# VH-VL binders against ADP-ribosylation factor GTPase-activating protein AGD1 (AGD1): the designs that were tried, part 20

Target 1, 225 residues: ADP-ribosylation factor GTPase-activating protein AGD1 (AGD1), of Arabidopsis thaliana (Mouse-ear cress) (q9fit8r1to225)
Amino acid sequence: MHFAKLDDSPMFRQQMQSMEESAELLRLRCLRFYKGCRKYTEGLGEGYDADIGFVNALESFGGGHNDPVCVAFGGPVMTKFTIALREIGTYKEVLRSQVEHMLSDRLLQFVNGDVHEVKEARKRFDKATITYDQAREKYLSLRKSTRLDVAATIEEDLHSARTTFEQARFHLVSALSNAESKKRFEFLEAVSGTMDAHLRFFKQGYELLHQMEPFINQVLAYAHQ
Short names: E, the ipSAE of ESMFold2; O, the ipSAE of OpenDDE; V2, 0.75 times the mean of E and O plus 0.25 times the DockQ between their complexes.

## First folded at step 5 (VH-VL; framework fv_pritumumab)

Design p64 (from p7 with heavy chain S35H, light chain A50K L96Y; at its last look DockQ between E and O 0.06; V2 from the best seeds 0.00; counts 0 for: pae E 15.9 > 2, placed apart)
Fold by ESMFold2, look of step 5:
Structure p64 (fold): chain C 225 residues (1-225), chain A 120 residues (1-120), chain B 107 residues (1-107)
Amino acid sequence: as target 1 above (225 residues)
Amino acid sequence: EVQLLESGGDLVQPGGSLRLSCAASGFTFSNYAMHWVRQAPGKGLEWVSAISWSGGSTNYADSVKGRFTISRDNSQNTLYLQMNSLRVEDTAVYICARDRGYSYGYFDYWGQGTLVTVSS
Amino acid sequence: DIQMTQSPSSLSASVGDRVTITCRASQGIRNYLAWFQQKPGKAPKSLIYKASSLQSKVPTQFSGSGSGTDFTLTISSLQPEDFATYYCQQYNSYPYTFGGGTKVEIK
């Protein structure tokens, strides 16, 4: 939304109201998205802890050639598997951190910073509007018999109130324009970066396990004899 | 006994390069993620970089990204940090640290560090 | 980046005193917080991980508490070897960040 010329018309006020409603809807969507991101990263952290617990249990169960239990379950083979599983856990922690940095932090800054500034600018505009409307009402109530000093005071109050109103309107338009500009570009970059982080996570996991495929096939063939 | 011994710290000009080494012993090096942390003289600690046990995944602080490269040689039990385009603010003791053994991002063993000084 | 604010920056205490050091994160880090001890000219030593779990072989006068954004390291009865600088560190997300340190000095 472009404000090519600042005038105080019903159309201009409707444009500002529409932008404010859009910003508040975006704030609510961002907050819900932020909560989803926090729950997702919490799940990744818990998943990492579980991965390491599983790896430790597997490594402890196998590990020597003299132990009859170890020989039955292929102890040195289990070491290769536990090393690979531990590394996949590392990739998960990297993903968790990347999602937090690239997306969760950005969403929170928008909700707490940019939308808050719009709200404060609106409060100031509303107050200035009331003062201006009251000053106009007093001015329109002037009669020919009104004392000159009272009329001069009312005219001065009207001029001051109008100046304050125009300043508050400009600040509100500026805050709305800033929030709209950030919506257009920054969130697309953040979401795209999060998708790239997932691509890297799955690619690293696949490449690690793919390198093990000949070994996995060899062990499976032995076990089927 | 777990030991981490850093080397390669030196005095260099801004824009110069250095490679740091960390020799590991007393544990199976190839089972652990490794980190670099730095401490400017008289200042606190700053995390620099991490590398997975295989070397397949790396991460960097924003202040060094694109200039520093972490690597490892598991056959020599050695961690490296290649430092390019050095700046005065990179002056610090660089410390090698072992991840807790599960890549938690928490360090259970630390080296003594090697001093890098960047000045004209 | 998650900023870690550590308080106080310095304190003086006597052997046997209870010492409490606080650490505040600029956003929630769950329990992914560690505490380290560093003596002059020495490598840092790990004390506590996951906010409250004591590292192996660390003396029991050390304890940690907290979650979310507010964390505390407590030394229940200060020993002569506990005079050092203490750091908190978050590992919830990259980049990992440290507090500014708390120097515990002999009164």
Scores: ipSAE 0.000, ipTM 0.467, lowest interface PAE 15.9, mean pLDDT 82
Fold by OpenDDE, look of step 5:
Structure p64 (fold): chain C 225 residues (1-225), chain A 120 residues (1-120), chain B 107 residues (1-107)
Amino acid sequence: as target 1 above (225 residues)
Amino acid sequence: EVQLLESGGDLVQPGGSLRLSCAASGFTFSNYAMHWVRQAPGKGLEWVSAISWSGGSTNYADSVKGRFTISRDNSQNTLYLQMNSLRVEDTAVYICARDRGYSYGYFDYWGQGTLVTVSS
Amino acid sequence: DIQMTQSPSSLSASVGDRVTITCRASQGIRNYLAWFQQKPGKAPKSLIYKASSLQSKVPTQFSGSGSGTDFTLTISSLQPEDFATYYCQQYNSYPYTFGGGTKVEIK
């Protein structure tokens, strides 16, 4: 959302407030989503550990030995399977890392960085506004009979306060614009990237296991003889 | 067997340009993110650039930003590094590495590297 | 950027010795740490990923531990083929960064 005018008007201030409210709502959503992402990545990690446990168990059963007994019940195929499962485990870990990096970290950065900057900028703006209003009131209270040196000081103070106010306003607008920009583009990219990561994860796993299909069929055929 | 073969290393003058290639074989190239890492003579390893499986995402070290461009041709199983405005400090063996993921992860396979020498 | 401080820079050891190499990150990198071995004139070889997971076909004398900022590579019993330079690397965030390396030399 672009500011139509950057002049300090009631409409301008209302727009800023609206944007700030939107940013706050997004912050809350990000926090909730972050929590969900964290649970998911933790689950992936636990799943990985469980997968490795299964692989180790299978390997101990028959996949890690080349003795006649193991060969007789399909040891070589089991070995291929354990190798494949280990590889899939690594894919799962990569997926976990991608979710953390592409989503969780970005969500946290938005909350602790971009939105935080908006809040800090608002505080500075509010402070500057008060100071500027006070300086302005003093200036408007000047009389023709006021000493020139006093008038000059009041004018200088007003100028300084105005400058600070304008700077604070600019910073707040910039922070809001930055947050808005990220809302529209960065999160979409992050989510879409995450979707793709999941698709590729399953595709790669499927392709890897699919390579075993002939061996699986062979073993099944043998077992049914 | 996974193989990564770098080529294109040469002697160039400062300000010159060079394009490196990494030919991949033994795996589905389009399923993996790829990286360039360099090693100056007698020095440690330095990450240079990364590219996602599709080429849609790229990352660069600050030392090469604006000068180097990583790209890939999945139909040719080839990774590229276009190096422009080369500096003496860019002298290194440039190694391509396979990422275990599609866009983010750790390196599991490395090439032997190709030497780039930048000298006046 | 995340700085990786590796120690020691070099060490001398004998076959059969227990060797320990440490790596410290300037900020938390969770368990996104890898260890690599490099011999002169050769490409690096991946040893450990996820701080403690052994790469396929890597000998069991190698092990990794740690999380957050402090990490350790251990060679339980140094073999003749283990004399090389070792590097830690974080892949928590871009830019990826490496430790300075540890050269393991024969005593």
Scores: ipSAE 0.000, ipTM 0.467, lowest interface PAE 11.9, mean pLDDT 89
ESMFold2 (binder alone), look of step 5: mean pLDDT 91; pTM 0.910

## First folded at step 6 (VH-VL; framework fv_recaticimab)

Design r60 (from r11 with light chain S33Y; at its last look DockQ between E and O 0.01; V2 from the best seeds 0.00; counts 0 for: pae E 6.4 > 2, placed apart)
Fold by OpenDDE, look of step 6:
Structure r60 (fold): chain C 225 residues (1-225), chain A 122 residues (1-122), chain B 112 residues (1-112)
Amino acid sequence: as target 1 above (225 residues)
Amino acid sequence: QVQLVQSGAEVKKPGASVKVSCKASGYTFTGYYMHWVRQAPGQGLEWMGYINPNSGGTKYHQNFKDRVTMTRDTSISTAYMELSRLRSDDTAVYYCARVPYYYDSSGWFDPWGQGTTVTVSS
Amino acid sequence: DIVMSQSPSSLSASVGDRVTITCKSSQSVLYSYNNKNYLAWYQQKPGKSPKLLIYWASTRESGVPDRFSGSGSGTDFTLTISSLQPEDFATYYCQQYYSTPTFGQGTKLEIK
């Protein structure tokens, strides 16, 4: 959504308000999503630790030994498996990092940056509006009998207030436009990137483990003899 | 006294351009929006657009956005409205009008210029 | 754009008559922020520029006779001339400035 009309009118102001409300709703959604992302990345980290624990346990059992006993129950294959699992663990860490940087950080940036700017711009606009309204009222109160110097001062004040108001309005509009533009670019890119990160994670893991398929089959065959 | 004085009547051929001027006096020119409204013979009033003389910002009605250009010269407190690619149905009296105070870009109009008759005929 | 509809399109009346012209907007022109109706009335005599009569729906412009009054809110507005004078025969227009300015089609007030 963009401003079709930039004229300062009630309709325009209503549109700004609507956009601000939308931005606020999005802010809340982003925060909730961020929380979810954080839990997810924490879980990935914990999962990684658990995976390493498992690998270590497996190595202790037979995957890291070259004795006749270990060889007899498939030690070399277990070693290959542990190596693969460690590698997969690295993929998981990469995934965690990607989610954190591509998604979580962007969510925070949106909330603490773009939406924050909108709020600050609104405050400025509101203040400027009050000042402008006051100046306007004084101007409208001018009478024909009003001294020229007084009238001139009031008009100058109105002009000054108007300028400030216009600047504040422009800033608010810009902030809103920026927030709107980021909806498309930041979120879509972040989400799509995250999706791709997951795809790569599973693909890499699959490819790596798939290379072990012959060995797995061999071990299975041996076990059933 | 606040006054808007427009340029004289124009006769143009179809396809030509016309530029109407509106000289403001009696107030701070940059302190108020200048709007343009036209009126075809025997017809109602049609808003064309406005210019902010201070910033030069403009807004045009969609019916004119591709043909109208509003400008101003602050040094002489004069607003200009140029309409290009004139057609017979552009025959009208063209008015400049000021927003009485700088409240809103879209306000009531006071005062009005005396109007400029533009006749488009082959 | 907000469409303004005036009624009647033409009216014949005599000097001294009470005249009422109505204007309807397709959307409300009442702004909740300041509780004002963004509506104006104009008088236009033949060969002359429009003249502001009423703004904010009910506020008379300086110099406008008391016999002119504006009323209404939201979407329905009325211009009333309490006692028609000879100089009042003209065309009257309503105009909203809640959004992009638009005018009513006009009401021609003629001598009966």
Scores: ipSAE 0.490, ipTM 0.774, lowest interface PAE 1.3, mean pLDDT 91
Fold by ESMFold2, look of step 7:
Structure r60 (fold): chain C 225 residues (1-225), chain A 122 residues (1-122), chain B 112 residues (1-112)
Amino acid sequence: as target 1 above (225 residues)
Amino acid sequence: QVQLVQSGAEVKKPGASVKVSCKASGYTFTGYYMHWVRQAPGQGLEWMGYINPNSGGTKYHQNFKDRVTMTRDTSISTAYMELSRLRSDDTAVYYCARVPYYYDSSGWFDPWGQGTTVTVSS
Amino acid sequence: DIVMSQSPSSLSASVGDRVTITCKSSQSVLYSYNNKNYLAWYQQKPGKSPKLLIYWASTRESGVPDRFSGSGSGTDFTLTISSLQPEDFATYYCQQYYSTPTFGQGTKLEIK
């Protein structure tokens, strides 16, 4: 989406208001999404911490001196298990970091940055509009009898106010266009990237455990004897 | 020029707390993750954690999780690391370091702060 | 945590020598889906903070002399200094950033 005509008009201003309302609604949805994403990444981090705690407990269980359980679970069995569990933990941390980078941080940037810029640009546009309207009323009230230096000042003020107004209008249109572009392109990319990160996480886990499957089956068969 | 300037040396007693500051300049402070790394005398480098200056979100290494707090003040582009319940083995140089990629918590560190020496002794 | 093991722990060499420092990780730091090795090398001089030399295992940081090179993949990495200069006597660290950052124990390079 883009502005087909940039001239100031009632229809142009209505279009800008509609885009501003859309941006605010999207901000609220992004904020809710960010909070969900934050909880999710916190859960992945807690899961990593739990993985490390579990591995440490397993090592301690297998490492006790001179008791029959430690003899059975020590050495190569415990080492192979703990290595695999630590690797799975690192895959989880990579996933957490990727979701944080690709989705969580982008959602925050939109909420705290891009929508804020739209609001600031609107404030500047409103102020410039009032100044320009006032300068136009002064100019339209000129008489042929008005002193030339006063009339020249009023005409210069009108030109300056118009220039500031057009700059503020352009900046507001630019801020709205940027927010719209982020809505259409960056969020789709971010969500797709996080889905790809999940795919790669599960692929890594599958390949690790698949390669271990013959060992797991051999140990299980031994335990059943 | 991107710079990280840290607060001055500290001498503390066991059980006290220390708060090290790291003032950033030459870049958009809120766009880049800040990490903290320490180095005991004659020893290697030990990662402590990071902060996202935009959100204030943190991640701490397990060895420090119950004693460290990382914060920031975005109005003065400054990150802080506070370590409580100090022990003698917390004697080290403490560095802040930036990951030089926009909104990425993972990466190498460039630049590093000049380091802050913290000495813990009775 | 991924354990980084550097070798040697210390090394004596003369100006002009070729020096090789190795770094081995306990787990692959190659993310095969983007084909990047998450490994960096730093130089640290006494009383100074670490200085980045190399990232992505082999990419030299801007301003780092061509005599520094990095190589390796997966778990085995090498920093090479092709012709030592007086300013190269320092401690060198490898670092992985595949997961929670960890550093090698360092290699102190001293003048003979």
Scores: ipSAE 0.171, ipTM 0.693, lowest interface PAE 6.4, mean pLDDT 86
ESMFold2, look of step 6: ipSAE 0.000; ipTM 0.464
ESMFold2 (binder alone), look of step 6: mean pLDDT 94; pTM 0.952
ESMFold2 (binder alone), look of step 7: mean pLDDT 94; pTM 0.952
OpenDDE, look of step 7: ipSAE 0.275; ipTM 0.693

Design r61 (from r11 with light chain S33W; at its last look DockQ between E and O 0.01; V2 from the best seeds 0.00; counts 0 for: pae E 6.9 > 2, placed apart)
Fold by ESMFold2, look of step 6:
Structure r61 (fold): chain C 225 residues (1-225), chain A 122 residues (1-122), chain B 112 residues (1-112)
Amino acid sequence: as target 1 above (225 residues)
Amino acid sequence: QVQLVQSGAEVKKPGASVKVSCKASGYTFTGYYMHWVRQAPGQGLEWMGYINPNSGGTKYHQNFKDRVTMTRDTSISTAYMELSRLRSDDTAVYYCARVPYYYDSSGWFDPWGQGTTVTVSS
Amino acid sequence: DIVMSQSPSSLSASVGDRVTITCKSSQSVLYSWNNKNYLAWYQQKPGKSPKLLIYWASTRESGVPDRFSGSGSGTDFTLTISSLQPEDFATYYCQQYYSTPTFGQGTKLEIK
């Protein structure tokens, strides 16, 4: 939602307040979403650790291909399976990293960066508004009897206060506009990219296991007669 | 321009802890993941973990998970690595290193800190 | 963890020689969807931190001389120095960043 008119007015100030309230509501939702993403990525990491534990147990049970126990229990088959399972584990770590990068980090940047900038810009705007109001009242109180050097100082102070006020006002508008543009584009891109990362993860795992299918069938045929 | 400056050499007894600092300059500290890598004398490079300076979130290699703590202070753009229950085989040069991609935990490292020598001897 | 194996562990060569260093990973570091090899090469001189030479297996970092080149894909990678210079005395490491970062054990290059 871009500002319809940049001139200071009651409508402009209402629009700023409405956008600030919207940004704060979105911040709370982003923080909740970030916490969910963090739990998800932690779960992927813990799942990877468990997968490695399983693979290590399988390797230990099977031994090396030169081990007589290995030959008796199908050790070469177990070795091929453990290599594949380790590769699948690395695909899971790639997925975890991609979700962290593409979604979690973007959510946190919005919360800690963009919304923080809106709050700081509001503080500066409020302070500049008070200073400008005070300078305006001094200017409006000038009399024809006022010394020219005093009047010139008051007029220069008014000009400086107005410049600072307008700068603070446009800075706040800029911060609000930035937050709004991220709402409509960046988060949709982040969620879509996360779904694409999941697609790639499952495809990569499928391709690995599909490549093994002839071997699996051969072993099953041998084991059954 | 972009620079990582680490704290000075340390000599420690077995069982003690060491905390190495890494001060970043020339870039937005919170935008880039910081990794820690060590190198024992005459040996290769061993990855220890990383920290996200923005969130404070960490990931540690399994070999260090129960002994390492990585933290940061964003107000002074400084990352820290603390290794506890030191053993003689922890004698190494410890490096901090940045992944130069914005908000990405994976990548190559550029730049590296100058290294901090930690010697563990009884 | 993906194991990175370098060969040779050391080598000696004369200024002007062409040298090659190989690096083999225990699994592919090629991410087929973006068609990139997640492999970097570093140079480390005694008492110094590693310096990045090559990333994405074959892309030279800014300021790295043209005599350094990287090649290979999947599990097999090569660093080539086409005309060895005196300043190339160093230890060279490969590193994968496909998953949890791991490094090769290093190759020490000694100039004869």
Scores: ipSAE 0.155, ipTM 0.684, lowest interface PAE 6.9, mean pLDDT 86
Fold by OpenDDE, look of step 6:
Structure r61 (fold): chain C 225 residues (1-225), chain A 122 residues (1-122), chain B 112 residues (1-112)
Amino acid sequence: as target 1 above (225 residues)
Amino acid sequence: QVQLVQSGAEVKKPGASVKVSCKASGYTFTGYYMHWVRQAPGQGLEWMGYINPNSGGTKYHQNFKDRVTMTRDTSISTAYMELSRLRSDDTAVYYCARVPYYYDSSGWFDPWGQGTTVTVSS
Amino acid sequence: DIVMSQSPSSLSASVGDRVTITCKSSQSVLYSWNNKNYLAWYQQKPGKSPKLLIYWASTRESGVPDRFSGSGSGTDFTLTISSLQPEDFATYYCQQYYSTPTFGQGTKLEIK
């Protein structure tokens, strides 16, 4: 949503409210997504630990030994496999870090920064509105018989209140616009980056394991003898 | 006494530009929005736009956005409306009008200037 | 833009008559935030600038005679002259300022 015009009108205010509501909804979505991201990254960490456990177990079985028994059942190939798996584990850690940095942190920044600024701006605007309304009421209550000095003071107060109100309005609009603009950067870019991170993760893993394909085939052939 | 005094009648040829002035007195010029409204002969009132004399911010009606420019000189409490690329159908009385108090950019108009007749003829 | 429709376009009446002019907006001009109707009425005499009569749909401007009254809410509004005076023959306009200002087409009140 874009503010085509920055006039203070009921329609304008309605638009602001609508944008604020949208921002709030987005905030909630971001929080939920963030929780999901955290669980995911935790899972990746746990997965990494499990992977290392598996590698260690495999090494203990045959991958880390150069005795005749281990050689007989494909020890050297297992060693290659364990090395590959350890490397893949490092890829997983990279992925975890990328998700945290590229996605989770940005989500939090949006929630705790951009949306928070909108809320603070709203508070300021509301306060300024009240003050401005009061000043207006006083101004409207002026009579022809009112002392010139009193009238002047009231008018000055109105002017001051108006200025504050306008500033508050501007800040709120700016905060809303900023929040809106961040959608692309904080979400689209972040998500796309995360997608790329996943692609790289699987690509690297695939390429690494693919190099083992001849050895796997060799072992299989041997097993069928 | 609050008054809006506009510049005198103008006769222009098609394609020309006209700049109408509106001098405000009797109130704080920057404390109120200045709107412009025109009225073709025998026709109704047509809103053209407004200027915030304090900030210089403007809003124009879509029908005029490409041809109208509203400005102000705060030092002399004067608002200006310039309409370019004049056409015959721009023949009208042009009014400046004040929002009675700084409540909303879109308010009621009080008072009005006396009007400026702009005639566009070949 | 909000379209304002006045009725009638012209009206003939006599001094002393009760006159009613109606104005309809294409959408509500009642703002829920302050519960006010963003509608004004103007009087315009030939060769003269419009003069504010009513704002907020029902608030009479200072100096406007009591015989003028505004009523209505939402989309339907009425200007009433309780007893028409000779000086009241003029064209009347409604105007909304809920959004971009727009005027009704006017109602010309003529002497019968």
Scores: ipSAE 0.135, ipTM 0.669, lowest interface PAE 2.4, mean pLDDT 90
ESMFold2 (binder alone), look of step 6: mean pLDDT 94; pTM 0.949

